# Designs tried in a protein design chat: miniprotein binders against q9h3h3. Part 73

Target 1, 235 residues: q9h3h3
Amino acid sequence: EDGFTAEHLAAEAMAADMDPWLVFDARTTPATELDAWLAKYPPSQVTRYGDPGSPNSEPVGWIAVYGQGYSPNSGDVQGLQAAWEALQTSGRPITPGTLRQLAITHHVLSGKWLMHLAPGFKLDHAWAGIARAVVEGQLQVAKVSPRAKEGGRQVICVYTDDFTDRLGVLEADSAIRAAGIKCLLTYKPDVYTYLGIYRANRWHLCPTLYESRFQLGGSARGSRVLDRANNVELT
Short names: E, the ipSAE of ESMFold2; O, the ipSAE of OpenDDE; V2, 0.75 times the mean of E and O plus 0.25 times the DockQ between their complexes.

## First folded at step 7 (miniprotein)

Design gj (at its last look DockQ between E and O 0.02; V2 from the best seeds 0.00; counts 0 for: pae E 8.8 > 1.5, placed apart)
Fold by ESMFold2, look of step 7:
Structure gj (fold): chain B 235 residues (1-235), chain A 103 residues (1-103)
Amino acid sequence: as target 1 above (235 residues)
Amino acid sequence: GSEELRKEVRELILKAWLLVFEAVELAEKGDVEEAIKVLEEAAELFREAAELAEKAGDPELAIRALRFAAWVLEYIARLLEKQGKPEEAKKALEEAAEILEKE
């Protein structure tokens, strides 16, 4: 039953990827237009399917901001997937180290910090802070889910380009906190997503690599980051 | 038995979505012909998953897989139009409509 629920959620996310996105692209749009765009498309009011009274009349899968330095690069996903299938039939152990090495070999190194917030001003304010950080170059790319009919929590994804670069991942955490975000953050390398590996997977892998908790007085002055694989505090 | 069939259905659906991700990136990089080939494989896997889900006694999963196959076929049609192949695009849209009628 748990696998069916996770499978349905993954399939819904994939359907959202296929629907139109609302994108502010700093590579082609002046930064001075960002505030007007944010006011037009607050994530708490942009609806998944274009409900009456929404700013959008058509379905929206994601709302995204691309920074000036953003260079789309998923790496060698086909080679990664082929190697993954071969590894599964080889009888060799499947471990987090195995996935890390596959990701490095095939240059599928991106990952993302995730945060979940209820619809409303707090979500819209958090998104606006993240979007400004992206346009200002402190972050590279972020997206936020639109409002679902049932009104559950929405997700903001803040991407980093190399999950093996702890400094870069922690710098992104700091930039998120500087935008005033105090909720729990979790970090998931994209390699797990591309291989279809979710929390309840048959290999018992944990797709969450790091957790970040806001805490005044922590080593990073407001962030305590835990390495989930080793239960080791990084900050 | 049915438990093994359901596991196979889940694996097919996940494999199909991995192919869709790959195809979207191929199309963005300008490899449109390769993207369409990968999408055709993804649509076939979604249809196979739906058949197995029905046999496994999970009609809700079967319906979802069919809707994903239809969405993939609609995307294929848009790529085919950009390649100047409107007859093939029309066929893909007709197949998508037929899949949605099975619900």
Scores: ipSAE 0.013, ipTM 0.211, lowest interface PAE 8.8, mean pLDDT 82
Fold by OpenDDE base, look of step 7:
Structure gj (fold): chain B 235 residues (1-235), chain A 103 residues (1-103)
Amino acid sequence: as target 1 above (235 residues)
Amino acid sequence: GSEELRKEVRELILKAWLLVFEAVELAEKGDVEEAIKVLEEAAELFREAAELAEKAGDPELAIRALRFAAWVLEYIARLLEKQGKPEEAKKALEEAAEILEKE
């Protein structure tokens, strides 16, 4: 496990969001160009800072694919942060329910399935499957982190519009599984990121709402999804 | 003093948020009528918080409290529409708009 504290991972993610992205936008680019783009920018070879011999000469924060239905609506993140500050000052108990309500209130409902993979063919193949699913309209948007200097794990993020829509979250899991992904998936709302709620946060809040485990010969989904907050299986 | 008023504003905002959270839980359980009633109380607390924030010399906090009141009213409107009360929903949206025009 990359020895980065949750705070360092968060800082790195914020820094990466500020750097240039390599984007394939299916709204403006023909789907027939996807394979050439994937071949040009394999995630295992794209480097965070544009290292010599990499496909990129400049820093890259993320590699992303936008589907036809993608809309970058983040809701009222400023209102969310103000409300969160007020709640912290109050000294009242903060629960996963509290965060869910803040998210609904401010329309900050986006969330993502996360998978961590070592650099190499398996990562590039996984990313190609996800990118195709996005371009085909089975998923709305996905991003993958570039290769770090130390060769640590890369993360693929697959977004959904509403983390409170259990059906939509489960449909995205099914589409990821249909793309051939067999690793553990964790689902995290973006509200947790905007509020600085990472692993080992002072409120002991688990930032992961759902876990998906691949299951051979199981349901049509090929996965078992666990609600971590309630410790209940959803599938 | 202004500091005591600011403390009271924070207490009102906190109470309002708790009511919002209760209301959403009620709405999720299908208790939409009680959810609306709780949200109406929350909207009023946000308005009261805004008035006290102005008196405390914190107009930015007042504006934020009013935005929350407007948002609660928009949520009430959505719940009223689900109840088949479109006229009441429209009135709640008009009230929300009037709050936002005062910003």
Scores: ipSAE 0.017, ipTM 0.280, lowest interface PAE 7.0, mean pLDDT 85
ESMFold2 (binder alone), look of step 7: mean pLDDT 88; pTM 0.868

Design gk (at its last look DockQ between E and O 0.70; V2 from the best seeds 0.00; counts 0 for: pae E 2.3 > 1.5)
Fold by OpenDDE base, look of step 7:
Parts: structure tokens; sequence; C-alpha cells
Structure gk (fold): chain B 235 residues (1-235), chain A 103 residues (1-103)
């Protein structure tokens, strides 16, 4: 592990969300241009701050691909935060079910599969597979972090519209596996980020809802998905 | 130059987010007073980041930094209400609104 605490990684992610993104938008750009774009901006070479000799001269927060069906919807994040704070004040027990209900009530339902990869060919190849799956409509949206430091891991995020839709979460895992990704995947709802629920939170809430492990010769999905909250296999 | 200012802006934003996450952890542990203090520092760093972003010729980043400062102030307000300080909470909300009106 890159020695960064969960808070450092989260802070870097939030800071990166505020910088410019390199985006391939399949809604406006022909799919035939994807390969040229991937060749121009390989994630292992794109640098966070536009280092000399990088493909980017300006800072890049994320490299992203938007699918044809992508529609950004963040829901009522402010209402969610107010309700969360009222709940904390009430002294009521906070459970994963409570967070789920808050997320539903405020329509903050987005979540992401996360994979961490070292810079290099494997990362760029994984990203190319994911980007293609997004452009082909198997996935809605994905982003990858640029290269921040030499030897530092980069993260690929593959989003789903609803973390409460187990089928949709599992379909995204299947699409990621079909793209040739074999590493460990973890699924994290965005609501947990908005509420500051990280590793070692006081409520002992696991910020990772699902874990996907690649399985050779297993189910048609090629993975075993574990519900971390209930310690139950879903596949 | 503008590049050095942009670097400083990014460092401030990163530090501000670290403070936000620390404050959340503190508030979670029941140390609401220290959480508020840490959030006040985070809000100031976002404001400073906005001012430097404007000087760097990045008004869009400045706006986003101000939005985060306002959001932090709203969080402070809610923590102050939990402490039974509704007047101080109202002041923090007024400061947040004043930030957003300048956008």
Amino acid sequence: as target 1 above (235 residues)
Amino acid sequence: GSEELRKEVRELIFKAWLLVFRAVELAEKGDVEEAIKVLEEAAELFREAAELAEKAGDPELAIRALEMAAWVLEYIARLLEKQGKPEEAKKALEEAAEILEKE
C-alpha cells in the first residue's frame, strides 16, 4: 500500500475532482476516435500536475470516459448532509440500513467499483478495456487517476447509478471482468464519501459494500462478489 | 508566476480536504469542539485557495473553492447547533450565504 491513509487518498480524490478532467465523451465524440484518444492520453503517462514530457501540460484531476447513456445526477447532497447531521444529533443508532435509507430519500445513489493498479502497461490496458466497455454501452461512466508519483498506484473507478440495485452492481462487475480485469475490486457508494464515512469511522461502518475477487472457471461472471456488510456471497 | 500560484492553490485545497476528513473523525469521536476548530481552518484554506485561484487566472477553480468553503461553514453551523450554540450556527450560515452570493 502506498503508505497513504484513507483520508489522504480521499483528500487527493476530492482535490482531483476540482481540477480539470481529460474526458472522452461518447455522446459527442465518435467511438472511432477512442483508440487515438487512449493512445494520446495513456493513464500511466498523464501526470497529475502536467509534468514536463507528459501528454498533458496542464493539471489533470481525472481521465474519464462517458458513455452514451451517461447523465450526471448527484441527487440532493445538501439535504442528505443535513439529514445525516440531524440523525447524529438524535443519538439514534446508525447502521448501513440507515445510510441506505438516507441515500434513497435524497436520491444520492451513485457508487463505484474501485481497482488500484501500478502505473504501466497493465494499467493502460485495463483502462483501455474499461473505456471500450463504456463506449460500447456495457458501462455508463469510468474515470482513472493520473500518475501522481513514480511507483504510486492509480485508481480506476467504474460507476453505477444505484448502489442499492444489487443486479446493476453485479452487472458492472461482470462487464469489468469481461474487459479482462482480474484484480480485486471494491464497491463504494458515493453517499459514504459525502457523509465522511471512511475506514475506521466511529460507527464501524464498512465503507466498502462489496468485494469482487476474480475466479478462474467459476460462474459466467468470472468473479465472486461478497457483501461485506452481511458477509454473504452474492454470486 | 501563475503556475506557482496554481500549485499553491492545489496544495491548499488538498490540505483543506485533509482537515475536513480529520474534523469528521473528531466529530465522530464526540470531540465536536475540536472538529469545529479544524473545520474553521479548512474553510479558511478554501477561501485562501479561491483568492489565489483568481490571482492565477482560474476563476472556475476559485468558484469551486468558495463553494467548498460555504459547505464547510454549513457543516460548522450544524455542529454548533449540536453544541447548543444556535446564534453562532446562524452566523456561520450567514457567512456561507455571503460566500455563495459572491459567485
Scores: ipSAE 0.394, ipTM 0.806, lowest interface PAE 0.9, mean pLDDT 86
Fold by ESMFold2, look of step 7:
Structure gk (fold): chain B 235 residues (1-235), chain A 103 residues (1-103)
Amino acid sequence: as target 1 above (235 residues)
Amino acid sequence: GSEELRKEVRELIFKAWLLVFRAVELAEKGDVEEAIKVLEEAAELFREAAELAEKAGDPELAIRALEMAAWVLEYIARLLEKQGKPEEAKKALEEAAEILEKE
């Protein structure tokens, strides 16, 4: 039953990927225009389908900010998917280690910190802080979901380019915390997304690699970061 | 009107993705033949969405829907290869290529 709900949300996300995005691209747009753009398109008010009274008149799948140095590199996704299919028929064990090796081999190394927030001032403030961090070069790319009609929690995704680079992932966590964000963060490598590992799966793989919890007085900008695969504190 | 057509397109796209995720679940459970049938339906829904998107004046969405239909056929081909059915897999890949060649 929970699978049907998760299935519905996954289908909605994939459909959103296919609709237009509202993008602030620092590579082509002066940073001085960011504040006006943020005020025009707060994620709590941008609606998925362009509802009456929205700042957008057409559907919006995602709201995104691309940093000055952002260079898209998805890696060899086709080769990754082919190797994954071959691995499944080989009889070899499927583990987080074998997925890590596939991701390295095919250079599909990106991943993302995720945060879920209710619509309103906290969401808009968090997004504005993240967007400024991207434009200022502390983060490379981020996106936020628009407001759904049912008004559930929205998601901010902050991307990193290599989930195997723990210091780089922790550095992104610190930049997120420096933007004033105190909610729970979870980190998901894109390799799990490209291989369709979303819900309870027969390999018992968990697509959440790291968790970050705000902790007053912590050295990593108040974060306590747990490696969920190994149950190890990264601090 | 055009807005009603655009709504219908999005309903088709949503349903097509729902079928894709259902097929992934079926394949994970070992029901590969049923997964392929569900994926064939998903591919047809993406093609229908592309036709309606173009009629509704949204050619960018039409192109994306065709790309997804082709991707679904490529997934079908991978499942068929795993079942030792390379000729059926080749047909699926040829259909995917034909979809991408349409203008």
Scores: ipSAE 0.368, ipTM 0.773, lowest interface PAE 2.3, mean pLDDT 85
ESMFold2 (binder alone), look of step 7: mean pLDDT 87; pTM 0.858

Design pa (at its last look DockQ between E and O 0.03; V2 from the best seeds 0.00; counts 0 for: pae E 7.2 > 1.5, placed apart)
Fold by OpenDDE base, look of step 7:
Structure pa (fold): chain B 235 residues (1-235), chain A 84 residues (1-84)
Amino acid sequence: as target 1 above (235 residues)
Amino acid sequence: SPEEIREEIRELLRKALELLFEARKLFREGDPEKAKELLEEVLKLLEEAIRLAEKLGNERLLKIAEILIEFAEELLRRLEELLK
């Protein structure tokens, strides 16, 4: 992978966070309207910049679904970043344990399962399954990137409240698998994103904590989850 | 060498990203003046990255730098609106 892939994805994500989101909020919108909303805004057709003939005329950063239990809590991201700067200037070793402790201290505990899919039916079907799981309360919140001009892969992000809660992370994997998703999943804490820790970072930190592979005929979860930090299978 | 230029671009982009995160932090902390100063530095770094990317003929690096410039400029506009 070209070392600039991480910086590119970071730049795109930062730009996307600044543009309007298309949101289905299950707290305010009846679940019966979900299918119509999904049909109106299929991720493979929604364009990042509102291209002619797309469902959107204006730029869209993300398409998102909020569940009934969703509460936006980003924690103390400011305090986290200040502590991170102080840590860098101290010359103290930076480890995954250090980042975990920073995240806990500042309550920046959110993380996400990520899947990358080519634009088309498989992406839209995957998104519909995830969106339904969110509205049904099996998942809390998810988002998907709109279609880029270059036709690159789109990303679906499924969030969990606490990346340190291994059970919650595994439950979300199970719910994603139950929604019919069979592709590779990677789990990343948001703290790594907030601190600019991407692939091939100067600290040699792996930003991916978990990897999930679909398994036919396996455990009740339908996946094998690898802890990448410890190189241990959790399932 | 092309490899040296590529590494220089990479370092510029890395530093620009770090400063963008810091600028966003300072903005949220209520220090828009320092955030503005950092964004001006970010823009200088990205302009140099663009120059080198063009020299190298690397469209991907150019695109990354352009996206970061757009983000930095938008953040700068928002800061300037608040300072008004």
Scores: ipSAE 0.022, ipTM 0.420, lowest interface PAE 3.8, mean pLDDT 85
Fold by ESMFold2, look of step 7:
Structure pa (fold): chain B 235 residues (1-235), chain A 84 residues (1-84)
Amino acid sequence: as target 1 above (235 residues)
Amino acid sequence: SPEEIREEIRELLRKALELLFEARKLFREGDPEKAKELLEEVLKLLEEAIRLAEKLGNERLLKIAEILIEFAEELLRRLEELLK
């Protein structure tokens, strides 16, 4: 609309990262407490800034669930960002291969499946299914945005630990579908997020690596997964 | 103390971001005089945040302030074109 949608979204994400998160951490919290926690903090009712009538009185940046096997490791983000600056001043071409190599070199390999849902029962139900899959060990980490004052879609992020491991990414897609989720999923490596590379970037890079579309029609529930970079179906 | 300075930087960035959202809304609604006032305050807050973050050596907060300054400056340039 005004040419700054991507920058505005990046600024909102950075603000959310600075605010407190609501976290269910299966590494320190019994799984039997999950359902009560989900009922207390449905993402359609948790507000970004603690609006009247919310379960939260203070700002919430994200609502998250950490699985029992989750080992947080963002990698060498500082080194990645420094190498990115050096690359931009070097005059060398910036390509998807260059970004992949930077991510590997600096061990910034995580990525995430994204889904966008309107506030309401479908969002809360989808989040509850994802959260249970995390606590049960089918997924490792997920987060969901709180409700914004302006309204609109919220996002669920389901993380994987290595975007170069296609089997692991496809296994996460399968676990999401097993939770009953039928909407479009898109996959974005975290390297693009840390470098601030968005859809309308000057290098014409596509930060969406994979798309997953649910197959309809009554056969076994599955996905059609497209590799956007190579225009190749993986399923 | 370093911890108090870090919290001051976070508050400056939070205020700057809130004013940026308001300025973008005013830009869309055609109130360029008020939008300009907000953007000038945003830049003041971000310059102070950068000064404190440099003093503290906090790379992450510097990066956030840098990105927000770039956003604010470009929005201000577009708004100044409208006011010419």
Scores: ipSAE 0.015, ipTM 0.363, lowest interface PAE 7.2, mean pLDDT 83
ESMFold2 (binder alone), look of step 7: mean pLDDT 85; pTM 0.833

Design pb (at its last look DockQ between E and O 0.04; V2 from the best seeds 0.00; counts 0 for: pae E 7.3 > 1.5, placed apart)
Fold by OpenDDE base, look of step 7:
Structure pb (fold): chain B 235 residues (1-235), chain A 84 residues (1-84)
Amino acid sequence: as target 1 above (235 residues)
Amino acid sequence: SPEEIREEIRELLRKALELLFEARKLFREGDPEKAKELLEEVLKLLEEAIRLAEKLGNERLLKLAEILIEFAELLLRRLEELLK
């Protein structure tokens, strides 16, 4: 069951990526316009298909904010896929280390912190905090899913350039926590998505590298980050 | 075995999804011709997945293949519009 659900969600995410995005680009738009943009397009009200009465009349795949330092770089995804096929054909064991090496070799290093929130004030407030952090340069890029017809949870994705840079991943967690977000966060490399490595995959690979839990009165970071691959706390 | 067929279908669907991501990337990078070639391969993989899913009587895998076909066809139509 979990595998099919993950593949279905991946297909839906892919479809969303093909639809128009609502983007605030801090490279071209003054930061002073962010609050007006957030008020115009609250993610809890923006609908996936442009339902009547929504802020959007047309389908929206994602709502995104680009920071000043944002540069889209996807690496060599084609080379990555070819190497992945060759690896599978070789019969060699596939480990998280193998995937890490493939990602490095092909420069497919992006990853994201994920949070799932119900539609409403908490989601919109969380998104506003993240969007500010992106515009202020504490984060590079983030996106949030629009509201689905079924009213399910929406996802906020906060990207980092390199999932192998533990410090950068932890800095992003700290920035998310500083923005006032207290929910569970999971970190997933994009390479796992590109290679179709979802929950309950045949290789028993965990697609989540890190988990962040909010902690009151804890470390300066305000969270505990668990390395799931090694079952070690990093904070 | 039914289990082997199921795993084969899953592998086909996974491969199709990977190629769909790449096709979408190539499209965004301004290489619609290569994107089209990948989409044609995606359709072949999905057709085989459908055939096997029907043989197995697995409605869930069949539905997933159908969803992926819809996306592939949508992307293909967009590519064809750009190539005119």
Scores: ipSAE 0.018, ipTM 0.437, lowest interface PAE 4.8, mean pLDDT 85
Fold by ESMFold2, look of step 7:
Structure pb (fold): chain B 235 residues (1-235), chain A 84 residues (1-84)
Amino acid sequence: as target 1 above (235 residues)
Amino acid sequence: SPEEIREEIRELLRKALELLFEARKLFREGDPEKAKELLEEVLKLLEEAIRLAEKLGNERLLKLAEILIEFAELLLRRLEELLK
């Protein structure tokens, strides 16, 4: 069965985008209700398809928290996709730099820090910390995958509004670490997702822009952040 | 409209995904004939989704359909090995 793992995970992630989400929206729901919501819907117990004994009886694609100041990114995704098609037929080289410029031109600037954790208390505690940081305004929006029937690690995605704003991306990393998260974080701009560019893409593009590793005994920030494009430590 | 076409593609992909995971379950349970039947329907749905996604020029939906086809074909090849 192990021959299905990578392709299966990709298919499940995309299927999740199409199913209903469980959302705590701080823009319309008082912050005082957050702890009750977190207790009702721990990501380690919310099941993808509504298993017996789950808090949810229907499929759940994602569990999400929107911050009070969250401004949905309405960048020109259709224009981005059209320009991408034109670029592919132009014969010009396709590089990370051309994707960056395309994203800037069409205002598709969001990106996300990703972390993977096994189901259980550690995951639920990490999610609760992230969700509180979002509601308190240190982070803008986050989501976590539900418990899959087959098991395996779950993913928390913490969004930022501009992957070209290095300081803003690093501030989000700092807020994640302040929530007590010590695992490896990887940062991926949303432009790759909207263009359907994944791990085994034909252009040999790497969708990961930054890596963050927790460092014991470090500064209050507590992480080393590597720029994957330039192989340069930023912290 | 383009929005209606996008929703049609999403419904095709959702149904294909449901059948694909059911076929995987049947593969595990040792019912390869039924699993093969479902995979043939999955491929039919995905081919229509690709046709519509190409018409719309939607690369994200195309990539999703291609990933699902790869998964379905991998499972089908393993089924054929079992049925040899």
Scores: ipSAE 0.015, ipTM 0.293, lowest interface PAE 7.3, mean pLDDT 81
ESMFold2 (binder alone), look of step 7: mean pLDDT 84; pTM 0.820

Design pc (at its last look DockQ between E and O 0.03; V2 from the best seeds 0.00; counts 0 for: pae O 4.2 > 1.5, placed apart)
Fold by ESMFold2, look of step 7:
Structure pc (fold): chain B 235 residues (1-235), chain A 84 residues (1-84)
Amino acid sequence: as target 1 above (235 residues)
Amino acid sequence: SPEEIREEIRELLRKALELLFEARKLFREGDPEKAKELLEEVLKLLEEAIRLAEKLGNERLLKFAEILIEFAEELLRRLEELLK
């Protein structure tokens, strides 16, 4: 278009991070209060900028649930970004292996399963199931975007603390499926987000590390999970 | 208080963002004189936001302001070339 679409989207994302979040924090709030909170703030009705008639009168950037085991730790993001700049100027190859090593070295190991749903009952029901899984301890932390004025799909993010811990990533997938979620899930390590690496990047890196597809039938795991970096099935 | 300063920075950034998006719209629609006028105001708002955020020591708000400045300056450069 005009060459500023990426900048516009980045600015909107930063604005959402800056604006207040609606948080249910299981570390400080009894689990018995969750159902009332979910009923008060369904993601299909919480508006990004506090429209009249919304449950929120002020802007909301994200709606989030923190589990009892949630321990916020982004790792050494500043060191990661500095090392990334040095790597780019060094002339050395930029590969998935070097990104993995940067993430490990700087302890920026978190990542997230993503799902995209249209506003409505299906979104609210999916979010409620995810939020319950977080409070019950099967998942660590999740967030969902609020409704935009123009509409469109909303995103649920379910975080894990270490993308290299495949068992932990698969356990999160299983917990998501146990909550009744059947749509496609994609997994992105946070290292790609912090370095601004997206699909069609100049290094031909794939920011989606794992994909999960719900299996029809009696699978004990409920999913078929593909490792896109190594092109192998994990399940 | 720190909370009052923080909210003032947020308000400056919200206004700067609103004007920046309107300037982008005007750039697309072929009104470069008005777009330039808005960008000059955007840069003034961001300068004040940075001054307050540096005084407060708030790294997150500083990064946001820096991203908006880079966006605004690149758009302004294109508009100034168009207006030569």
Scores: ipSAE 0.432, ipTM 0.827, lowest interface PAE 1.8, mean pLDDT 87
Fold by OpenDDE base, look of step 7:
Structure pc (fold): chain B 235 residues (1-235), chain A 84 residues (1-84)
Amino acid sequence: as target 1 above (235 residues)
Amino acid sequence: SPEEIREEIRELLRKALELLFEARKLFREGDPEKAKELLEEVLKLLEEAIRLAEKLGNERLLKFAEILIEFAEELLRRLEELLK
């Protein structure tokens, strides 16, 4: 996928962040209401712009589920961006290590497992499994993109609090697999998004840190996780 | 060179994205005036990116810049409505 597709997807994601979200918040809503909410707002039917006959009449940016332990923390994104500009002007080499240090320094540590699925039953079923895992406390927060007019793939994002915590990233993969999801997963830190680091960037940085492939009959985790930066299997 | 122009456009677009994220943050933090100032800068960056993309004939970069402009203008409109 051409670097533009990543930039376009980033712009679309930013635009989606500005529109209303459909949120199930497990901190304020009983878990017993989740099934009714999922039935009311299946991601394959919720439309980005509130098309006639959709469950939503107004534009929806994202459908999200917040776990009981969810706390929104974006860190110091401004300080991160300023430090990134200073780094670029310094002429110093930019590596995954330098980005990791910037992220740590500014507490911009969030990351997400990503899965892309075609609209339909498989997507809705995957989302329901993820949403349940979030409400049950196996995951902290997840979101899914609504259906676009063009019928393209929808994305489910499952967040972790710290992309530098390898164990936490792997635990989230395990929880996703336990929810019955068998597709390819990629893990991307949010810092890469905030700094505009997409595919085919001038620094040749890979914005995807981990890749998870489902494995039949394998380890208790049910997946193989590849560290893409080091080309090493972690599982 | 065309490659240099492409890199310049990409840098402008990156800077615009960074400032958009900052503007959105400031808006959420209750500083709409600073958010507005940043959005005005974003629009200038994107206008230059469009100019260069048109010069290069790069429809892809042009489309991306246009999407960012639409987003920035929408955010600016919302800010202006809040400031009234």
Scores: ipSAE 0.019, ipTM 0.450, lowest interface PAE 4.2, mean pLDDT 85
ESMFold2 (binder alone), look of step 7: mean pLDDT 85; pTM 0.826

